# VH-VL binders against Proteasome subunit beta type-11 (Psmb11), part 2

Target 1, 253 residues: Proteasome subunit beta type-11 (Psmb11), of Mus musculus (Mouse) (q8bg41)
Amino acid sequence: TTTLAFRFRHGVIAAADTRSSCGSYVACPASRKVIPVHQRLLGTTSGTSADCATWYRVLRRELRLRELREGQLPSVAGTAKLLAAMMSCYRGLDLCVATALCGWDHSGPALFYVYSDGTCLQGDIFSVGSGSPYAYGVLDRGYHYDMTIQEAYTLARCAVAHATHRDAYSGGSVDLFHVRESGWEYVSRSDACVLYRELQKARSLEQELEAKACGIYPEPATPQGARECKELFVEQEEVTPEDCAIIMKTETM

## First folded at step 6 (VH-VL; from r02 with light chain Y31W)

Design s03
Fold by ESMFold2, look of step 7:
Structure s03 (fold): chain C 253 residues (1-253), chain A 120 residues (1-120), chain B 112 residues (1-112)
Amino acid sequence: as target 1 above (253 residues)
Amino acid sequence: EVQLVQSGAEVKKPGESLKISCKGSGYTFSDYWIGWVRQMPGKGLEWMGIIYPGDSYTKYEKNFKGQVTISADKSISTAYLQWSSLKASDTAMYYCARLEYDEGWYFDLWGQGTLVTVSS
Amino acid sequence: EIVLTQSPGTLSLSPGERATLSCRSSQSLVWSEGDTYLHWYQQKPGQAPRLLIYEVSNRATGIPDRFSGSGSGTDFTLTISRLEPEDFAVYYCSQSTHYPYTFGGGTKVEIK
């Protein structure tokens, strides 16, 4: 499972793979891991679908009760604290392990991590699941708050696609959601294998263009010079935020 | 068995006080919101306000705020609607209803109604 | 505050005929994806309202198959496939998506 979310100037992005599993068994490639809570709030799932569905059903009921009593829905922060409190009351049941709440309220875009032990953290970037170390690698190099919408979409897609390639328990498609001031929207569902191959194709073309450029310039006089050129090119083999931009440019042409 | 039973019809004069009741039975009364609905003669239904008997939290529709008092006594499973000074325009049928909010957020149980007539 | 507009105001029909009642909302009644809190109540003369349909299309317990609900967003319909003598009543739509909760003005289904 690979889920991620990040907050940026134009809202909050949530993305996930669609592979489902039970323990070490892979059961279904088309599950949904980003769940609407209400019109301005999404949650991610990183445990079993049944456990997370239960938590979100109970959360929605509590949110409606709060809306009835207070006249308005709680903030994203207030919702995160409420969910953490609910989870701490049921620690022995193991119904859901971890989630990221992605929303927009009167304070702007907001992102919180909530874990079943009662942990509640605010942040700009969260990734959860077995694929999260690979997703973090891409996110940490490419993230900045002032990204354009298309840069953010590209970053999220590449981070999940990279994780699906590296993590045996991630796969299927990449779901992408965007929370704006007006509410959340479902942006796309793209096949992870196709997306990864497009990234590899862009890398291969870039390597070919750089090899031709090296042949046009005077060749190095020493073997170290040639080796250093190959080492530089080899070190750029992994997916980077720049590779995601190449895929995006190729798709628009 | 599960029911809301309201107090009987009332005939009053302007300026008099009145308290009508809605008693729940067959379920845990304090766990469910109770709403009050007015129906003027020949007219439709309008919400007056709601109460959660568990903690007596009460919320009024704007036209009824300050005009009536909604209360509950959970020890006897009863909600109340009160006027300190009735007006002729208070002549109507009054219903209480239980909010079901575990799944559907609808009013699943209604009292039989209490007719209040205010005339000089 | 959400205004529910029902049409027609009165529907004059004979037993066995099909009745179609409309309810339009001034704004969307979707609270979250899959949760639309639009309900239908029946009120017979001298009786309290009774729940017929909840969340657009779900029949309440004990409601006959001839009652059905449909619609989405802001436009909703109650259909009675074949009117029975006991179905001549006033029908109200109601919303619980946003407080204050509101009723439509009602549609009276009367015998022709």
Scores: ipSAE 0.656, ipTM 0.841, lowest interface PAE 1.4, mean pLDDT 83
Fold by OpenDDE, look of step 7:
Structure s03 (fold): chain C 253 residues (1-253), chain A 120 residues (1-120), chain B 112 residues (1-112)
Amino acid sequence: as target 1 above (253 residues)
Amino acid sequence: EVQLVQSGAEVKKPGESLKISCKGSGYTFSDYWIGWVRQMPGKGLEWMGIIYPGDSYTKYEKNFKGQVTISADKSISTAYLQWSSLKASDTAMYYCARLEYDEGWYFDLWGQGTLVTVSS
Amino acid sequence: EIVLTQSPGTLSLSPGERATLSCRSSQSLVWSEGDTYLHWYQQKPGQAPRLLIYEVSNRATGIPDRFSGSGSGTDFTLTISRLEPEDFAVYYCSQSTHYPYTFGGGTKVEIK
């Protein structure tokens, strides 16, 4: 699993791969890992699919109850804290759920990391799942708060595409969402392998242009063959408890 | 059996006070919201308000705020609707209903209704 | 306050015929993707309302398959595929997306 979200001037971007894996097996190539919680609130999901779905059901219920009592929904921060508090009550059940909760409220765009142990962190960049280390590498290099919308979309696509290329548990397509003041919008779904190839081509062209500008005519690098996105069956190394926080397990319902 | 049972029909005069009841059975009464709905003779359904018996949190529709009092006694699994001073215009059928909030957000259980007639 | 407009006010049909009831909302009833809190209640003469359909298209327990709900956003429909004698009643749409909760004016399905 590779999910990410980052806050920037024009809201919050959320993106995720769509591969659902059970161990070394691909269970579903088109799973949805960015979950609508409310019209103005999205959550990314990493962990056991059944657990994630349950928590979001509980969260939605609690939000409706609060809306009834208080006359309005809690803030994004309040929602994150609520989720964290609920999860913390079940620490003994060995639940492994990691989520990036993002939304837009009266204070503007907000992003929180929430973990099943009750951890709740506010931040500007979060990535969760087995592909998250790869995604962070891309995000850390390209992220700045004042990005244009197009730059933000490109960065998110790039980060997930690169992660899916390297992470054996990520793949399929890249879902892209944008949380605006008016609510979240679905931006696009793109094939992760196609995106990665396009990104590589674009990078090569940029390098060629730079080389030309510097008067360095590099000899045309022989196109190293399009390495087929070989579904690397990675042998199940012993998933440490820390790895449970990162890997989305699909339980076959 | 899961059910809501309301008190019997009432015939009153203007200015009199009235308290009608709605008793739940077959489920944990304190864990479910109870709404009240008015239906005037030959008319549609009107939302009046809602109560959570667990902590007695109550919310009224604006047209009924100050006109009626909604309360509950969780110890006997009973919700109440009361008037301090009835008007002829209060003549109606009154229903209590349970809110399902776990699997959805709808009224899944209804009382049989209490007819209130206010006449001089 | 959300206004639910039901049409027609009265529907006169014979047993075995198809009934189509409309409910239009003054505003969107979508709370979240997959969560639209529009419901249908049936009220027979001299009886309390009962839940028929919840959240646009889900039949309540014990409701026959001849009843179906559909719609999205602001426009909703209740369909009775083949009317049975016991189906002649008043039908109310209701929303619980926005407080206060509201009911439509009702559609009376009567025997022609």
Scores: ipSAE 0.839, ipTM 0.935, lowest interface PAE 0.6, mean pLDDT 90
Fold by ESMFold2, fold request of step 12:
Structure s03 (fold): chain C 253 residues (1-253), chain A 120 residues (1-120), chain B 112 residues (1-112)
Amino acid sequence: as target 1 above (253 residues)
Amino acid sequence: EVQLVQSGAEVKKPGESLKISCKGSGYTFSDYWIGWVRQMPGKGLEWMGIIYPGDSYTKYEKNFKGQVTISADKSISTAYLQWSSLKASDTAMYYCARLEYDEGWYFDLWGQGTLVTVSS
Amino acid sequence: EIVLTQSPGTLSLSPGERATLSCRSSQSLVWSEGDTYLHWYQQKPGQAPRLLIYEVSNRATGIPDRFSGSGSGTDFTLTISRLEPEDFAVYYCSQSTHYPYTFGGGTKVEIK
C-alpha cells in the first residue's frame, strides 16, 4: 500500500495505489484508498478497510451533529483532533487505522496525519504504507510549496508509481485527488506500470541530454526534507464521556 | 412499543397561554432530537424548531424564534411547546417528531398531533 | 434556506394507474459522496405523516415495493407503480442536508 499527501500553494494533493489486499489470480475490485469525508475534506486509508470504514462512519455522524449545533463544519484541524480523540478512546477494541486528512478551510489548505494511538500531526508532506520510503524519496527531491498544479500532479504520480515499482505490496493504478478552495476533485486514475514506463522514458531523454553536456557533474541532492510538523497534544482527557458514548452507540448499532 | 404521545386538543381564546406536551416511551428519550412541526388548516408542514433533551439545546426556525418556547424535561421523557399569548393565527395542528441520526437523518417517529384552536 | 418545490400540486388518478411526483431543490442536497438526505413522507387525512422513502431511494420498513424513489442532486421523483385505494394521500419531500431542514409544499394524490 502506498498513500501520500502534500500541501502546497494551490491546495492539498492526495494520491494512492489501488492494489487489492486479496492479491489472487481471481479478479478483485481495485481498492479505493482516498475517501471523501465531505465536500472540502478527504481522508486516506491505511490498515484494514473495515477499521477505516468504522472510523469514517463515526466521524461523519459527529461532524453532522456539530454542524447542526454550531451552524458550520469544524476546521480541518478541529476534525483531526476529533478523530484522534475518538481513536484514543477506543484503542483497546483492536481497531487500527492511520489517515491523512486533506482539506481546505478558512485558514487555507490544511493537512493532518492522525494515528490510532491518538497522535495528531500537522505537516506539509505525509506518506504511509509499505511503499512510503520510496514515495518519500521522490517527494523529498521534488517538493516545494510554490509548485504549479501540473508540477504537483506530476510529483504525486511519480512518487506513487515509483513506490509501486519497488514495493511488492503496492500496485494497480495511481489515484490522484486535488483539494482546492472550492472542494476536492478526483483528477485521474492512471495505470501504475504505464506511468512508471513513461517516467523511465523521460529520464532516458534527460540522461541523453546530460551525457551530451561537457562532463558536468551535478551536486548530490540535499538529504533534508521540507517537512513542517507541529505535534498536536490530543490526549484522552480531551475526549468527553459523551464523545465516547457516541462512538459506543455507533459501534453497537 | 416505541411512541410519541401528545397532549389532547385545546380550544383557547386570543391572549391565553398554552403549553402542549410530547411524551416519548420505549426508547432512551434524552438521546434523540425532537422537532416540532406546524400544519395550518389545509396547508403543508413547516418546521418550528428542534431540541436535544439531553442538554436542552434548542434551535428555532427564523419565523418562530421569539414566538414560541420549546423545552424538555428528560426526567419524565417529555418535550413541550409553549405560547405566552395565543393569536388566532396559531390555530393549527402541531406535531412532535424524533430525528433518527444514526442512519439517514430523517424523522422516523411522529406524535399523533395536537389540534389547537384559537377563536372568539 | 433550501426551498423544495413539489409538482404537481394535485394529481388526480384512478386506482391501478402510475403516479409520478416531482421534487426540486433550490440547491444540491449532497452532503458527501453517497449521502443525499432527501426523504419522502406520506400523510393521510387526520393522521400524522409517516416515512416512506429515505435518502432518495430507500424504502422504509414495511413500505410496499410499488413505491420507488429516484433522482440526484436537485431533482427527485417518487413513483407509485400501481395505485392502491390506500395510496390516496398527500406526499411531502423533505431534506435534512442543510439546516434549517425543510419540507416541500406537498402533492395531493386523489381519486379521479
Scores: ipSAE 0.630, ipTM 0.829, lowest interface PAE 1.5, mean pLDDT 83

Design s03
Fold by OpenDDE, fold request of step 12:
Structure s03 (fold): chain C 253 residues (1-253), chain A 120 residues (1-120), chain B 112 residues (1-112)
Amino acid sequence: as target 1 above (253 residues)
Amino acid sequence: EVQLVQSGAEVKKPGESLKISCKGSGYTFSDYWIGWVRQMPGKGLEWMGIIYPGDSYTKYEKNFKGQVTISADKSISTAYLQWSSLKASDTAMYYCARLEYDEGWYFDLWGQGTLVTVSS
Amino acid sequence: EIVLTQSPGTLSLSPGERATLSCRSSQSLVWSEGDTYLHWYQQKPGQAPRLLIYEVSNRATGIPDRFSGSGSGTDFTLTISRLEPEDFAVYYCSQSTHYPYTFGGGTKVEIK
């Protein structure tokens, strides 16, 4: 999994790959890892898909309850704290969930990292999942707060695409979201492999142009063998909807 | 069986006080919100307000604020709707309903209704 | 306050016919993606309302498959594919996306 979010002048960008990992099997259907929490709130998810879905279901419920009581939705910070508190109550469960929660409230755009141990951190850049180290490598080089919207989109796509290229547990497509004052919007879905190739080509062209400008004739780089992205067409076995009944057994302690 | 049972029909005069009840059974009453809905004779449904019996948090619709009091006694799994001084215009059927909030956000359980008739 | 407008006010049909009921909201009822709190209730004469459809398209427990809900944003529809004699009732749409919660004016489905 590779998910990321970063805060910039025009809001928050959230992006994620869509590869589902089913244990040792890499060939799971595409999953949505950027989860709408509210019209103004997004969460990225790293962990088991089932666990993540459950947490967000509970989070949405709690947010709705708070809205009923308070007459307004909690702030992004409040939401993050709520999520962290909820997760902390289940520390004994081997639930490893990392989330980048982002949104726009009265204080502006905000981004939080929330972990299943109850960790809650505010920041400007977060990436979660097995591909996060690769994503951070790209983000740290390209990120600045005053990015244009297009630069931000490109950076996010680049970070996820690069991560998916290196991380065996990341792949599929790159989902891109933008949190604005009016709410979050879905920007695009792009094939991660295609995107990576395009980005590499663009970079090569830029380097060639720079080299030409500097009078440095680069020797033709021998095309290192395009590892054929074996499109494992995993036949969509119809996962029958029955298995999603995670019976939250309220053990009455 | 999960159910809401309301108190019986009431016939009152203007100016009299009234308290009707809604008793929940078959579930943890304190953990579910109870809404009240008015239906005047031959008219549609009107939202009145909602209470959380667990802590007695109550929220009213603006037209009913100050006109009625919604309360609950979680010890006996009962919600109440009361008037200090009834008006002829209070003649209506009153329903209590349970809010489902885990699987959605809707009223899944309704009382059978309490008919309140206010006549001089 | 959200205003729900139901149409028609009265629908006169025969058993076996298809009924289509409309509910229009004064504003969007989307709370979040996948969470639109528009519901349909059935009320028979002398009875309490009964939940029919919740969140636009989900049938409540025990509701026959001839009942279906659809719609998005501000426009919603309840469809009864084939009216049964027991389906002649008043149908209310309701929203719980915004407080205060509100009901439509109702559509009376009556026998022709």
Scores: ipSAE 0.889, ipTM 0.960, lowest interface PAE 0.5, mean pLDDT 90
Fold by ESMFold2, fold request of step 12:
Structure s03 (fold): chain C 253 residues (1-253), chain A 120 residues (1-120), chain B 112 residues (1-112)
Amino acid sequence: as target 1 above (253 residues)
Amino acid sequence: EVQLVQSGAEVKKPGESLKISCKGSGYTFSDYWIGWVRQMPGKGLEWMGIIYPGDSYTKYEKNFKGQVTISADKSISTAYLQWSSLKASDTAMYYCARLEYDEGWYFDLWGQGTLVTVSS
Amino acid sequence: EIVLTQSPGTLSLSPGERATLSCRSSQSLVWSEGDTYLHWYQQKPGQAPRLLIYEVSNRATGIPDRFSGSGSGTDFTLTISRLEPEDFAVYYCSQSTHYPYTFGGGTKVEIK
């Protein structure tokens, strides 16, 4: 499972894989990992989907009760604190969830991490799941707050696609959502393997263009890290001997 | 069993006060919102307001705010609708209903109704 | 405040016929994905309303399967597939998506 979310100037991006049978790269609709809480709020799911679904049902009921009393839904921050408090009260129920709540408060894009032990953290970037170390690697190198919308979409797709390539428990498709002030939008669902190959082609072309632009005298770029139907690490300069072995093994897919 | 039982029919004159009741039994009364509905003769249903008996939090529909008082006494599992000064236009059938909000958010349990007649 | 408009006002049919009742909302009744709080109530003369259908299409307990609901967003339909003599009543749609909760004006079903 790989989930991620990050804040940037135009809102919050949430993205995740669609987990399926081990060794399968086809999408599985039953594995939705970015879940609308309401029209202006998304949550991610991790661990067991049943535990997350239970907490979202309970959360929605409490949010409706708050809306009934107060005339409006709580902020993202208020919702995160509510969820954390609820989870603290039910620690003995054997529910294990980690979620990122994604929305837009009156102060701008809002992103909170909530874990079933009652932990509640505000932040700019969260990734959860077995694939999250690989997603963080991509996010940490490419993230900045002032990204354009297209840059943010590309970063999220790249991070999840890379994680599905490296993590055996992640796969299928990449779901991408964008939360604006007006609410959330389901942007795309793309096959992770196809997306990874397209990103590798774009990376190779970018490297060629960078080499050409670096020299005022036209010189063709030397391809690096390109493979026939292969997955490519975004950060080629940091490749280790173990990473090189992984690259060679992907030729058998 | 699980039910809402309302007080009996009332015949009143304009200017008189009235308090009608809705008693819940067979369930935990303080855990559920109670709504009041007016049905004028030959007309449709109209929400008047709701109350949470657990803490007596009350909301009124705009046309009824200041015209009636909704209250509850959770110790005897009873909600009330009351007028300080009745008008002929208050002639109607009045229902109480319980909000089911665990799933569905609908009114699953209704009282039998209280007919209020206000005439000279 | 959400206005629910029901049509027709009166529906006169014979037993065994199909009845189709419409309810249109002034705003979407979707609270969250998969949660649309539109309900149908039946009221027979001299009786309190009773719940027929909740959340668009779910029959309440004890409601015959000849009653069905459908629709989405702002347009909703109650269908009685084979009208029985006991189905003479007024039918109200109701919404609980946003307070204040509201009723439609009702559709009276008359059996010839």
Scores: ipSAE 0.652, ipTM 0.843, lowest interface PAE 1.4, mean pLDDT 83

